# VH-VL binders against q9vpl3: the designs that were tried, part 4

Target 1, 224 residues: q9vpl3
Amino acid sequence: RGKINIQRPKAPHYERARVVAVTQPKYPELPKAKSCFKTRAERTQQQQENPYNEIIAREVRNWLDHSRLVAFFHLSSITADDIFRVRVQLHKQNLHLKSYGSKIIEQAVKNTRYEAIVPLFHSNHCIVFSPDPEKTAALLRIVRRVPQMVLLGGIVEETMLSRNQLVAYAQMPGLHAVQAQLVQTLSQAPGHLIQQLQAHQNSFVQVLDVHAKNQMNEETPKST

## First folded at step 1 (VH-VL)

Design a26 (framework fv_cemiplimab)
Fold by ESMFold2-Fast, scan of step 1:
Structure a26 (fold): chain C 224 residues (1-224), chain A 122 residues (1-122), chain B 107 residues (1-107)
Amino acid sequence: as target 1 above (224 residues)
Amino acid sequence: EVQLLESGGVLVQPGGSLRLSCAASGFTFSSYAMTWVRQAPGKGLEWVSGISGYGGSTYFADSVKGRFTISRDNSKNTLYLQMNSLKGEDTAVYYCAKDTGYFDWLSEFDYWGQGTLVTVSS
Amino acid sequence: DIQMTQSPSSLSASVGDSITITCRASQSISSYLNWYQQKPGKAPNLLIYAASSLQSGVPSRFSGSGSGTDFTLTIRTLQPEDFATYYCQQSYSTPLTFGPGTVVDFR
């Protein structure tokens, strides 16, 4: 799309100087907190690191390693009945919807080639696995009717693809040679692609965070 | 356990062709990306080529692009490197190595073969 | 292409010493860096992946650190079996590239 109308905001020197003065700390001294104790979060994470979590983490790694199609979704609030219907429709297409806790996913991909995807799972999420990459079109057709599932990106034939790249791939179902060439052509520096996926996820998370804060401000009345 | 055995390294004249093979055992071959890394006598390691687990994606170093082809036969658990238009600078020990995963992102190589020596000389 | 450099090219150390090897990338590679050990006449062995993660079966005296362009491999309390050449390797983009290697000998 072309450029939209750009407004040049009036920049009164008084207002600008005032904003700068307000945002700069006048007393930047930060007292040192001499504590030998680990943070509560660090302590809790260490306590939750147990062999049962590692068993589930190995299951996640196995799914990632043996699926030719992996799609990552943000999952908004959805009823058990609705998600069950979606799971049934996906299963008919050999698409397997899985949901794992973020800590288990972090443990599963830590120190592996998948580690860079961790930021995608900081919010409510789900993953769809399939041995058949031709089912990408069927996947997108099904989730189009599920507004609670928002596509973030995925992995097709070992290539990490952004949302837009997955949509492009899905538009060529049944043309194996063309699809394979498209995946290869879209594949570029893996760190840059992962960074792009994380940037998109961070933008979406920021939108959700702003929305959530606005909702909290509406729901929390001022106390007297 | 996991074993990789390279074969095919011989003396070849400049401009000649040679095919290297790597026989894999002890793991699900089709699930893992594979790579070729070479080392010229007394020199360091140089990555040559890589192939995805299902063979859909192939990658090459600039020095061999257009001359070398990588392929695999998952039914035979064998990786191949077809080398054409060989030059003296292709003289090296060629190692076959297993990636930790099957991603396009050839990341780290956890198991290596013992290597096969290719000498390009008249 | 991403160029990798290592320093020093070689060093001599005694058993029990601690040594550090530095690896630099010509551009940011995040944490997509691996360290390999190669003993004379043998194939390379993976020591560290993702810049700081120790490969299963590798002694805890080996450790890696760094991100972006600057990385270090540290070997604490050097043992006789640590005589080898050490290589860094980036996996951020193809073509994959190795550093020129650092030779560690005991004298």
Scores: ipSAE 0.005, ipTM 0.423, lowest interface PAE 15.4, mean pLDDT 75
Fold by OpenDDE, second read of step 2:
Structure a26 (fold): chain C 224 residues (1-224), chain A 122 residues (1-122), chain B 107 residues (1-107)
Amino acid sequence: as target 1 above (224 residues)
Amino acid sequence: EVQLLESGGVLVQPGGSLRLSCAASGFTFSSYAMTWVRQAPGKGLEWVSGISGYGGSTYFADSVKGRFTISRDNSKNTLYLQMNSLKGEDTAVYYCAKDTGYFDWLSEFDYWGQGTLVTVSS
Amino acid sequence: DIQMTQSPSSLSASVGDSITITCRASQSISSYLNWYQQKPGKAPNLLIYAASSLQSGVPSRFSGSGSGTDFTLTIRTLQPEDFATYYCQQSYSTPLTFGPGTVVDFR
């Protein structure tokens, strides 16, 4: 009676393997928590059936028009749970994470100033919208912790920026800070000039006084 | 200041229809999703329906699906709830509420109206 | 549908007390939970959003915590105006659902 080697079970005969493969209860994969981010396949299927694509496209346009900060991301293999976590973090900062089908984006931006963004949406993507451009730094801080989100570029104050430009923008002091610094610098400049001018004048007067005193001393005849 | 004012709540017979209105002011109405929430007398809160800023997406509770319709007129800053085939269980104070989401339905409601009472009775 | 439960259903406390209300979801909702306060005869008011974020204008004595399925609302120093019913609400998926509410009354 051949000892069934439990450590190396002999591969079942091909026919038995087929039967086992067919009879294995296909447990319905627990509906993967419907990731708010529909798979490409799901997005494509929904796009065909939704009579409201135009309405959604309008919404996308409105997001673009009313946002002062827009960032485009490529999504690599990311779980629904990770997406939700990121969404919550972004939301706390008044950043809104959205994902749309490529066709919807194309429809939304067709014949608009945003048409140039279409090539960014050939793969899985998401968009972050914000009314506050000052949140760029916060956005980048959050997404740095999410390697599955790759920054492609963005729009800040109606200007399209590359990835590198967005990073640079986030590192810049706020407009108000720069303005304040400028005003401070400008306010100090006249004072410094006046001081320097006065210093030179005073020095000159002192030198003249010394010269005058020396001349007076030379002209005083030693009254013998 | 954000203001929401519900109207249209009256006594209706079972099987009847009623349209509720919510007049919004103090914010850019079209930029925000809106929702209806109801509360039966002495009971808790029940979500009824939601609509996106431009009306592209609508959502319903199962209890009202097929009977109620949500719509909005952004030109009038008004939210509507059309209620058909009303039942006794639909008796409640109906609140309109503003979503916090800018163009997005985040399902966080930062402003509520005072509500309008709908009574369904024979 | 995601079912929401709250504990306790009612509690009595004194001014100055610290109270905690618990909310539980039937499944994980991450941090997609809101807390509302409703006073008798009034509309609800948003207190906490995203599980722990304090709504603008809400006193700092209110705080929210939790993630996944278990959440808590804490009022550190109960004030007379805090007499109300408190509701949790999940914003994770439709249909949106509220907890049954917790009534806070004064001794």
Scores: ipSAE 0.012, ipTM 0.535, lowest interface PAE 9.2, mean pLDDT 83

Design a27 (framework fv_cemiplimab)
Fold by ESMFold2-Fast, scan of step 1:
Structure a27 (fold): chain C 224 residues (1-224), chain A 123 residues (1-123), chain B 107 residues (1-107)
Amino acid sequence: as target 1 above (224 residues)
Amino acid sequence: EVQLLESGGVLVQPGGSLRLSCAASGFTFSSYAMTWVRQAPGKGLEWVSGISGYGGSTYFADSVKGRFTISRDNSKNTLYLQMNSLKGEDTAVYYCARSGEIYDYTWGSFDYWGQGTLVTVSS
Amino acid sequence: DIQMTQSPSSLSASVGDSITITCRASQSISSYLNWYQQKPGKAPNLLIYAASSLQSGVPSRFSGSGSGTDFTLTIRTLQPEDFATYYCQQSYSTPLTFGPGTVVDFR
């Protein structure tokens, strides 16, 4: 049997470093104020200078409510020219790249089903919105050329998906296949307590009892 | 070992249809995008079509768009190219090749190729 | 569509020579360029991917460089098995496009 490495023998970290170096743009540095990248100091200054955070939070809620595809990215230092080029390519596919401060995101999703995304925004970040979930493949294709943007996860058809689930979704043919996979994976609704619906001891005991009964009954009725 | 075996190339009349198959072995088929590249006798390489690992995304060269369809059956490790409304200009050796997935930096880099199957379109 | 050009279209060289083949894209393709070798009657073989990354199993005498629109493939100390046709190919945007090829012949 063949070795996986016979096609491309390499250490993951070494190859990732090579790809980043090879794909990095060779452009002059542009003003950071126009980039998606925001430092903690810049976020704090924006919060102090923008007393109408609630208005911006409503804009974020509107994007979340009207987008069937939302993807979250960690964003490393990137020039304004580079992010502008990415934004243009995304826009051609009806994908909208936005950046917001973590406190605005927290305010926007507080008391909503999306509250679980807040931890993703404790670092430098940006978000891509689209009304068309079929554009997930186009999104990942475009972003693969931007090593400064690292996919963290997303929301498709109001369902939270991890990075791996989003990548799998992008590869599936059509919305019907995605719906079938979502049924199988049953990605949890956004929850601040647990990934699944909370299970207290009584419910857990009942579930185990039902499972044991089903196992026994599936074997017994068919046994002759 | 990675192996790609094309089949289906024959002589066909202009306006006819033909389906090519590529049998893959030695790797996890669904983890790779697949492509068809053709080469007319004595000419250079021309990319024809590509398909993502799970078949959700398909891509075509302008010269074949609307006439050719690419598909795959991951349960059988087989790639297909359905060719309709064939023209003399479609005469070529058709190669099946493996590509990195469409989300990877290796997408469009063809690391393994089949032996090719000759399609001749002539009256 | 991104058009690819190669120069020279053909070159004659002797074993032991060092040769360079140039590839140019009609627009910036970053580092999304691959190099292939094809011998008569055989399928192509991937030599270089991502402009400069050597494919596993390919001799170290092959190297690639460049970014944006201008790229080069260099073969140091040419060997008898290196007489073949070489193609560049962009993987930046569909449709994917190959260069017209460079034939490397005996001198």
Scores: ipSAE 0.006, ipTM 0.436, lowest interface PAE 13.1, mean pLDDT 76

Design a28 (framework fv_cemiplimab)
Fold by ESMFold2-Fast, scan of step 1:
Parts: structure tokens; sequence; C-alpha cells
Structure a28 (fold): chain C 224 residues (1-224), chain A 124 residues (1-124), chain B 107 residues (1-107)
């Protein structure tokens, strides 16, 4: 019996995407000797299509959609040993440090609400995902000791926050923090994200829609 | 008051071209993604195209991809839909709508402000 | 592309009745579902966003529920002004897609 969530996981992990790529159903095998010309699959690859990249992009979309905390970092030169220690510390707090190519990020977020984050990935970067927004304080405590990781901003409960707003959120308890941020309104947002990223701040300032979140949670029946 | 006003809907011959305009007032136009939604006579709503606040990202329904282009002039608070190679099935009322899917807010809102619509008829 | 279906396609009810309209997505869309009301000859009006959040100015008799693939719109104590066509719409990914609509007729 146990917990029935394996076949329909809410937050697919990297290992799952990797397993899916390896265990993908194979079309009937065609001996290469049977054809003097390239197979359909080889022609598709010549068109620069890569099914694995699409699987990774879907993984990124699933992480973004199912993570209640997403933090974006600029990553300076760091040794493999140092980044490994950081990953271990983060993992103990249910924080998952991921690094994806900018093209995969762009593919993942294109045509979604997260498309605005694409300019953040024009430089060396990494992303931390977590299903638990209460871990924001633990995240910032850990990365404070890693000067190679510079916080650019994040998304908490699907609301984009600047570096300073994310730091403030970390210092406030749970729902109260979200409600406090709702009071902050942006009446002017000219040129939007791209212009903000061209400035020194390179952060996102956003109003949290706590009323929408509270109405959604209040009216949604208890499941599990 | 927040308002959207469409214009440009007329009778066009099949294969022709037409440009629709949507004038926005009462809000910071560049802060919002904008969209075009159409409705054929007696039928349901069909999303046609969307554009980000800055105008750097554009999206299209498969039925119009390659024939239509969406653009905006934030200095004039105006949204445009350039329609080329028009077909009879493009006959519809075209609505301009404001979408809150922007970098400044990930609201769960859909299209919260709509224009009154402009009728495009493609017929000989 | 994400396909949306609605049930029923049409519905007749009396003033004071409670009615339910269902919407189903071909894949999980989390809570990125909106409900619109459209009266004949007019533009649509947003009723509910994020599956269950009531838009400002919309009467409290309207409510939405659901997540993932199955969603419902409920109108409690139906009023004469509720005669309209109702559409669900996913905002999870482009192309954005609408349901085929449900026509609510009185009497």
Amino acid sequence: as target 1 above (224 residues)
Amino acid sequence: EVQLLESGGVLVQPGGSLRLSCAASGFTFSSYAMTWVRQAPGKGLEWVSGISGYGGSTYFADSVKGRFTISRDNSKNTLYLQMNSLKGEDTAVYYCARDLDTAMAFYYYGMDVWGQGTLVTVSS
Amino acid sequence: DIQMTQSPSSLSASVGDSITITCRASQSISSYLNWYQQKPGKAPNLLIYAASSLQSGVPSRFSGSGSGTDFTLTIRTLQPEDFATYYCQQSYSTPLTFGPGTVVDFR
C-alpha cells in the first residue's frame, strides 16, 4: 500500500528526468545496415533537435511550478569540492541546488509566467528550489557563507521578489511575512524586467497577492 | 478609468491584409502583457496572440502562426495586430485584453480588462 | 497544446437554483484556471482567477474549486442577471486555451 504518489509526482526530481530519458520507449529497431541513408531519428538530430534537452526543460518547468521557493544566484568561480559542500548543506534543509544552461532555461520558461527570468541567466548562474518557503531563512544563512554565490532575487509562492524583499521575507514568520509584503505596491513598472536587469540592482520588486492566495486556500477543500 | 478601445475591423477580401489597433488608457500600459482574443459569430472564445510588457516576447495560436504579427508602441499606449493572408475562418470579433502575466506580478488573474471588440469580416 | 472541455454544454435553471459547471484540462494546470462570464453582444468579464479566487466586484454567490485537471464553477441562488455563457480558460502555458462554453438559460 504506502503512499501512492510515485506514478504522479507533484515535483519531479532530476533523477526522475534522467531515468525517463534512459528508459524512454524505443521505436522498433532498424538495423543501420538496412538503410544507406540516415534514419528518421538521425535526420531529426541533424535538425538540431535533442529530446533530452526537452526532458530537462520539462523538469525545470515542473520544479518552477511545484516549488514554493525559488532563488536565483550569480555564480562566481568555485571549486567542485566547495560547491559539493554547499549542495550537501542545502539538501539537508530540503533545498535543491540546480544548474542548467541558459538555453534550457529559456526553453523551459518560454510561453510561461516565468519567462521574465530569462535575462538573469545571461551570466554564470545557479538556482535553488524548495517546496518549503519557510526554508528561505536557512537558505540565506547557508549562502551568506558562500561569497561566490550572489543572490539576484527569487520567487516565493509564485511572487517574484527582489534580493532585499527576499532577505526581509526570511526574517519574518510564515504567512505574516507574505501579508506584510502585500502592502507594498508598485504603481509604476516601465520597461519591466529587462530595464531593471540593466540597472545595478538587478532585482525584482513585486507585490504579493496575499488576498488571492488566502481566498484560494480558504475556499479549497482539504485533500491529501 | 481603465479602458481598452479597439479599431480597424472592416470587410476584407480573402488573401488580404488588415491591421487592428487597441488604445489603452487609465493604467501603465508597459507594465502589462496584452492579448488578442477572437470570437467567430455564434462560436466560443479563441486566444489569438499575446505580447509581453516590453514587447520582446510574442506568442501565437497555431491557426494564425506565420500570418499574424503582434506589436505594441508603449509611447502611444497602443497594441497592434497585423493580419496577413486572411481566410474566411478568420472572420470574428477581435477583443483586446489586458493580461497580468508580467515580471512585476505573477497574479493568478487572467484577462481582467477587455475592450468592446472590433468585427473583422473576410468575404468576397 | 492543452485542451479544455466543459460540461454541460447548456443548462436551464430557475431563479434561486444552485448550478454547477465543470471544466477539465487535458493535462495538469495546477491552479492556473480562470472563469469568464459573457452576455450576448458584450465582452467577457473575469469572474474567478486562480481556480477559486473571486474577482473584485463579482457577487459572492459565484465560487470556484479544483486543481490539476478537474475544476468547477458554482453559482448559488441563481439571479436573472446570471443568464450568460460561461467559459473556463487555462493560463498555465501558451497557447492559452478556452473551454467551449456553457450556456445558462432561465426558465
Scores: ipSAE 0.006, ipTM 0.441, lowest interface PAE 13.3, mean pLDDT 74

Design a29 (framework fv_cemiplimab)
Fold by ESMFold2-Fast, scan of step 1:
Structure a29 (fold): chain C 224 residues (1-224), chain A 121 residues (1-121), chain B 107 residues (1-107)
Amino acid sequence: as target 1 above (224 residues)
Amino acid sequence: EVQLLESGGVLVQPGGSLRLSCAASGFTFSSYAMTWVRQAPGKGLEWVSGISGYGGSTYFADSVKGRFTISRDNSKNTLYLQMNSLKGEDTAVYYCVKDEGFYSGSYFDYWGQGTLVTVSS
Amino acid sequence: DIQMTQSPSSLSASVGDSITITCRASQSISSYLNWYQQKPGKAPNLLIYAASSLQSGVPSRFSGSGSGTDFTLTIRTLQPEDFATYYCQQSYSTPLTFGPGTVVDFR
């Protein structure tokens, strides 16, 4: 029998709701003269969007509460077929790939220890959740073959780890107690570690920007 | 309107067992972590145990670890605390509490009225 | 375990006074601190979470500040309903721990 209470939203229900939410204007672009008054339609849309956002934020909080492994990735352009294949491979290892809007993540982690991860999600991103921290090695093995997914860091047993710390954790497959001890040893205060995670993301973005500029500069008008 | 109603508090002898129940209403029960907080007569508040929304994670204070078990039945909107090997120091009013964040970042936005557990000969 | 201390343990004040209660953690807890109010014979209620965020429905005369190890709860222009016991609580790590409480009595 399956899960009685949904830990994973069914794709049809949540994908449809997500498409509607994403296509809706995030800011009304109203002239100042009209900003103090809402039409019936505007009130209806505001009510629908606000309850929906909270429902998805609760879903994210539930994933965080039920997961002993959370990994954060930068996601570059990837086809629907490619991401589907990655999801299938991850599901076989009890790893759950999720993508949520930055506003939803901010709402979910607001007033929690994880609030500082919000800056990681300003660009394209995805998160992998698992109740089993022993799957960290399997996760990194799968993601190694997906160049569009770049590891930024994660959370293992409620401890925030940088990319390098998470890789080190994965390189020592052993007894659960040994892995937990390694995580504890590599850990730093959450605020400081989040700053390191943000620095890694910024460094990656900077490298991409330099690469893009170099590619543009290497093209010469005289070649064609 | 959120309501939490605790029940089960009685006088028990040291070494005895007791189960507390908490009936929740007014919110989506399975979407929130739940917590038990106790208060000994004339004393301050002490966190006892917490459980995640779908029951995948549980945490206990060192003073009750191995003796108490927290569980929930989301189909009945009910939280439970099974207390075994009770000691005199467990005498307290036990509050059922709604938790907006689980473990780190937790804050307890709604509290029940409490149920008194007395452990005495 | 993170130990919490509060000062003063009790204070006497009059309606219209401004009071400050201090909470200290035995180690840095960033901003993961909450404040609760409890009246005699009643359950506690949440006033402030994440050190400085005011809970919905709580009067603006309540404010929280601080980070790391030192935190304060300030009540400006004390009202009759504010005579109660106030508790701080850290949410940085398990086990979650409360301060011993500060009793605010009518003078």
Scores: ipSAE 0.006, ipTM 0.446, lowest interface PAE 11.2, mean pLDDT 76

Design a3 (framework fv_cemiplimab)
Fold by ESMFold2-Fast, scan of step 1:
Structure a3 (fold): chain C 224 residues (1-224), chain A 121 residues (1-121), chain B 107 residues (1-107)
Amino acid sequence: as target 1 above (224 residues)
Amino acid sequence: EVQLLESGGVLVQPGGSLRLSCAASGFTFDSYGMTWVRQAPGKGLEWVSGISYSGGDTYFADSVKGRFTISRDNSKNTLYLQMNSLKGEDTAVYYCARGSYDTLQGYFDYWGQGTLVTVSS
Amino acid sequence: DIQMTQSPSSLSASVGDSITITCRASQDISSYLNWYQQKPGKAPNLLIYDASNLQSGVPSRFSGSGSGTDFTLTIRTLQPEDFATYYCQQYDSLPWTFGPGTVVDFR
């Protein structure tokens, strides 16, 4: 009996991981210059990809909606065996390691309060989900032994926290209500708000640069 | 400074029940997971049960599952082990120790003096 | 369950000797291993956690090493107070399991 139950949980996880791996887009090695236009083949590929990306994006939104703990990591080069061991260790603590392409993440959060996380996923990344925010300390202890995974930040009880704020949260055990209040207080700290404002200013400058380039392409088509 | 004091160990007949207590002092009790480890006379150490800092998660060794219950009262800084359907093989010194229910924090840095439970007719 | 074994089961040594105790896990436990010392009639005390980290207050003559399945506890320049039983314990997977112990007797 226990053997049948053990076999069942592993099958869905394996199939889901395989689907995600196949659908992950490759990130460009270098920054690209602006494109003149897409070929018919490239346009057809983009359109055919859109329905599939939306299905996966809905899965990501479901994870975000049902997880009270979400942690974002930069992922350096790591072997399949090593990442599998990390997944097993995390799963023992009800922590679910997932990897999705940046375009899928963008589509999942485009019109949500989590839209600000998109810049975190412009390089190799992974995300850990859990329905239990008390597992934040366990997560950080596991990850400290995996130098290939670097904590970028996270979401606890629907509140976005920086790396340092997540570490502080993990060191403040207590009643759930007290911890939730501390999360809210930490996220409202002047230092954190200034950091978010500076990040927004940098993003705004980047958006203006992109808009200027797009306007030049639309109003004054140029080759250069 | 950290002190753990076990109590409740007595002679009990097979099939009987017993509750052990562990009084903690010198640290923020509600910030730590706690554990019970036993040692049969002349034998080695055997982990019995663990509980998270909030009491929300409890864990048991297979030998005691369904018979033992671990609980804590954070307002009184006290850990409990309720032992039911006692067997001769449950005869041991029971130690209270400070640790974590998490697999990565399963080290026990402070231990009580132990309380002897004897199950015999 | 993860089975733990220790070697030797017992050893005799003189003050000033250096001794090594080995601990082996039945499967890979990475570095999730602790070492405890238990003196006769006393509760155990933590010596080393996470395979190689010395617990605060423990003399520097104690050291731990190893990863995966094979681990070693070394006591250099053995002192009279080191007469004790030493246990390894894994915490990679529940249930937590202890080794059978190694008894260190003075000659």
Scores: ipSAE 0.006, ipTM 0.426, lowest interface PAE 14.7, mean pLDDT 75

Design a30 (framework fv_cemiplimab)
Fold by ESMFold2-Fast, scan of step 1:
Structure a30 (fold): chain C 224 residues (1-224), chain A 120 residues (1-120), chain B 107 residues (1-107)
Amino acid sequence: as target 1 above (224 residues)
Amino acid sequence: EVQLLESGGVLVQPGGSLRLSCAASGFTFSSYAMTWVRQAPGKGLEWVSGISGYGGSTYFADSVKGRFTISRDNSKNTLYLQMNSLKGEDTAVYYCAREDYYGSGILDYWGQGTLVTVSS
Amino acid sequence: DIQMTQSPSSLSASVGDSITITCRASQSISSYLNWYQQKPGKAPNLLIYAASSLQSGVPSRFSGSGSGTDFTLTIRTLQPEDFATYYCQQSYSTPLTFGPGTVVDFR
């Protein structure tokens, strides 16, 4: 067990006390993990049971649950003023830039199908969340001007996408734009044309999903 | 708080079609992936199909692929399972279930089930 | 697809007994294993997730352990309401797969 200031939970004091009480063991506590000789696996297991990290991990899970767009970035050296300006630009587009420790990300996605993203966070990183997937193009326009942020991949509509797939997704027209184009082709059978365009969009996303999942399981991919 | 209610199970002839519905309440429906699980009389549980929170991804067991489709209407808090080309082996109680975390595969709440019988 | 097996297929026990049910996966699933309880004529109920985490509201006499391919569900001091069918389920990959179930009945 560590001291409380190792982690920075954002919960109210009363809520925090309740969470600690629920996770507290009913029997006498064992000696601290670092005071005993343990294998790497045993040390990892013990650290993952830290209750202080769970409060912040719960916040991350809430962001994942309420976001239809999640983008992962490698973050090179950047000044506090520069990252603040980027955060402001993103916030204007309902894009929320967050940074969490790799251990907290691991705790948040443990036992979910998104656990495959953990290797992306072995270096300096940040994540952008948004409830609006139509903002993917706006996100990529903003980060293109920030060379310190390198896109690694993302999740759109619960589909994991590689960097190239996410870029391709940003170029797809939204449903409203697609429907506007259908008005221009009234000589066609509207129902058949709509279904064909819907099938193409679904096939494209499906192909990206399959490829992204295969790529996520590959050793140390990198693209700049 | 969380409640799931299935409906639509009836006796249907082999080769027929049927649509099941699952009405959800007590949680933000669009934030959760949903699943259909079936159980043949006297048998164990079999996962049938899953759908992501906004419907962008769907998954099917090999036994139903090409015959069943899963969909959802988040404005009505309702999950659907469209079953086509029904076979005797599709006779089962069909359960609607919610995933605990986004894509976790942990089925934390289940409906009461609706019985589908495929027989002549 | 990941195949799941359970042993025993059924067991007879008395109130106050301690019982153990075993679940095996055809390949490593880390800790992505859930346990469900199903009473006759009712829907399944989640007991344990992530191999060893007890679901809220579930009595502490239930416990799970294991990782990789071998997992166990233990019920200490069996109560009358515990006579039911128990299923394990892997959540490591799609398609989700369940074990064949273990029936715990009165002796």
Scores: ipSAE 0.006, ipTM 0.450, lowest interface PAE 11.6, mean pLDDT 75

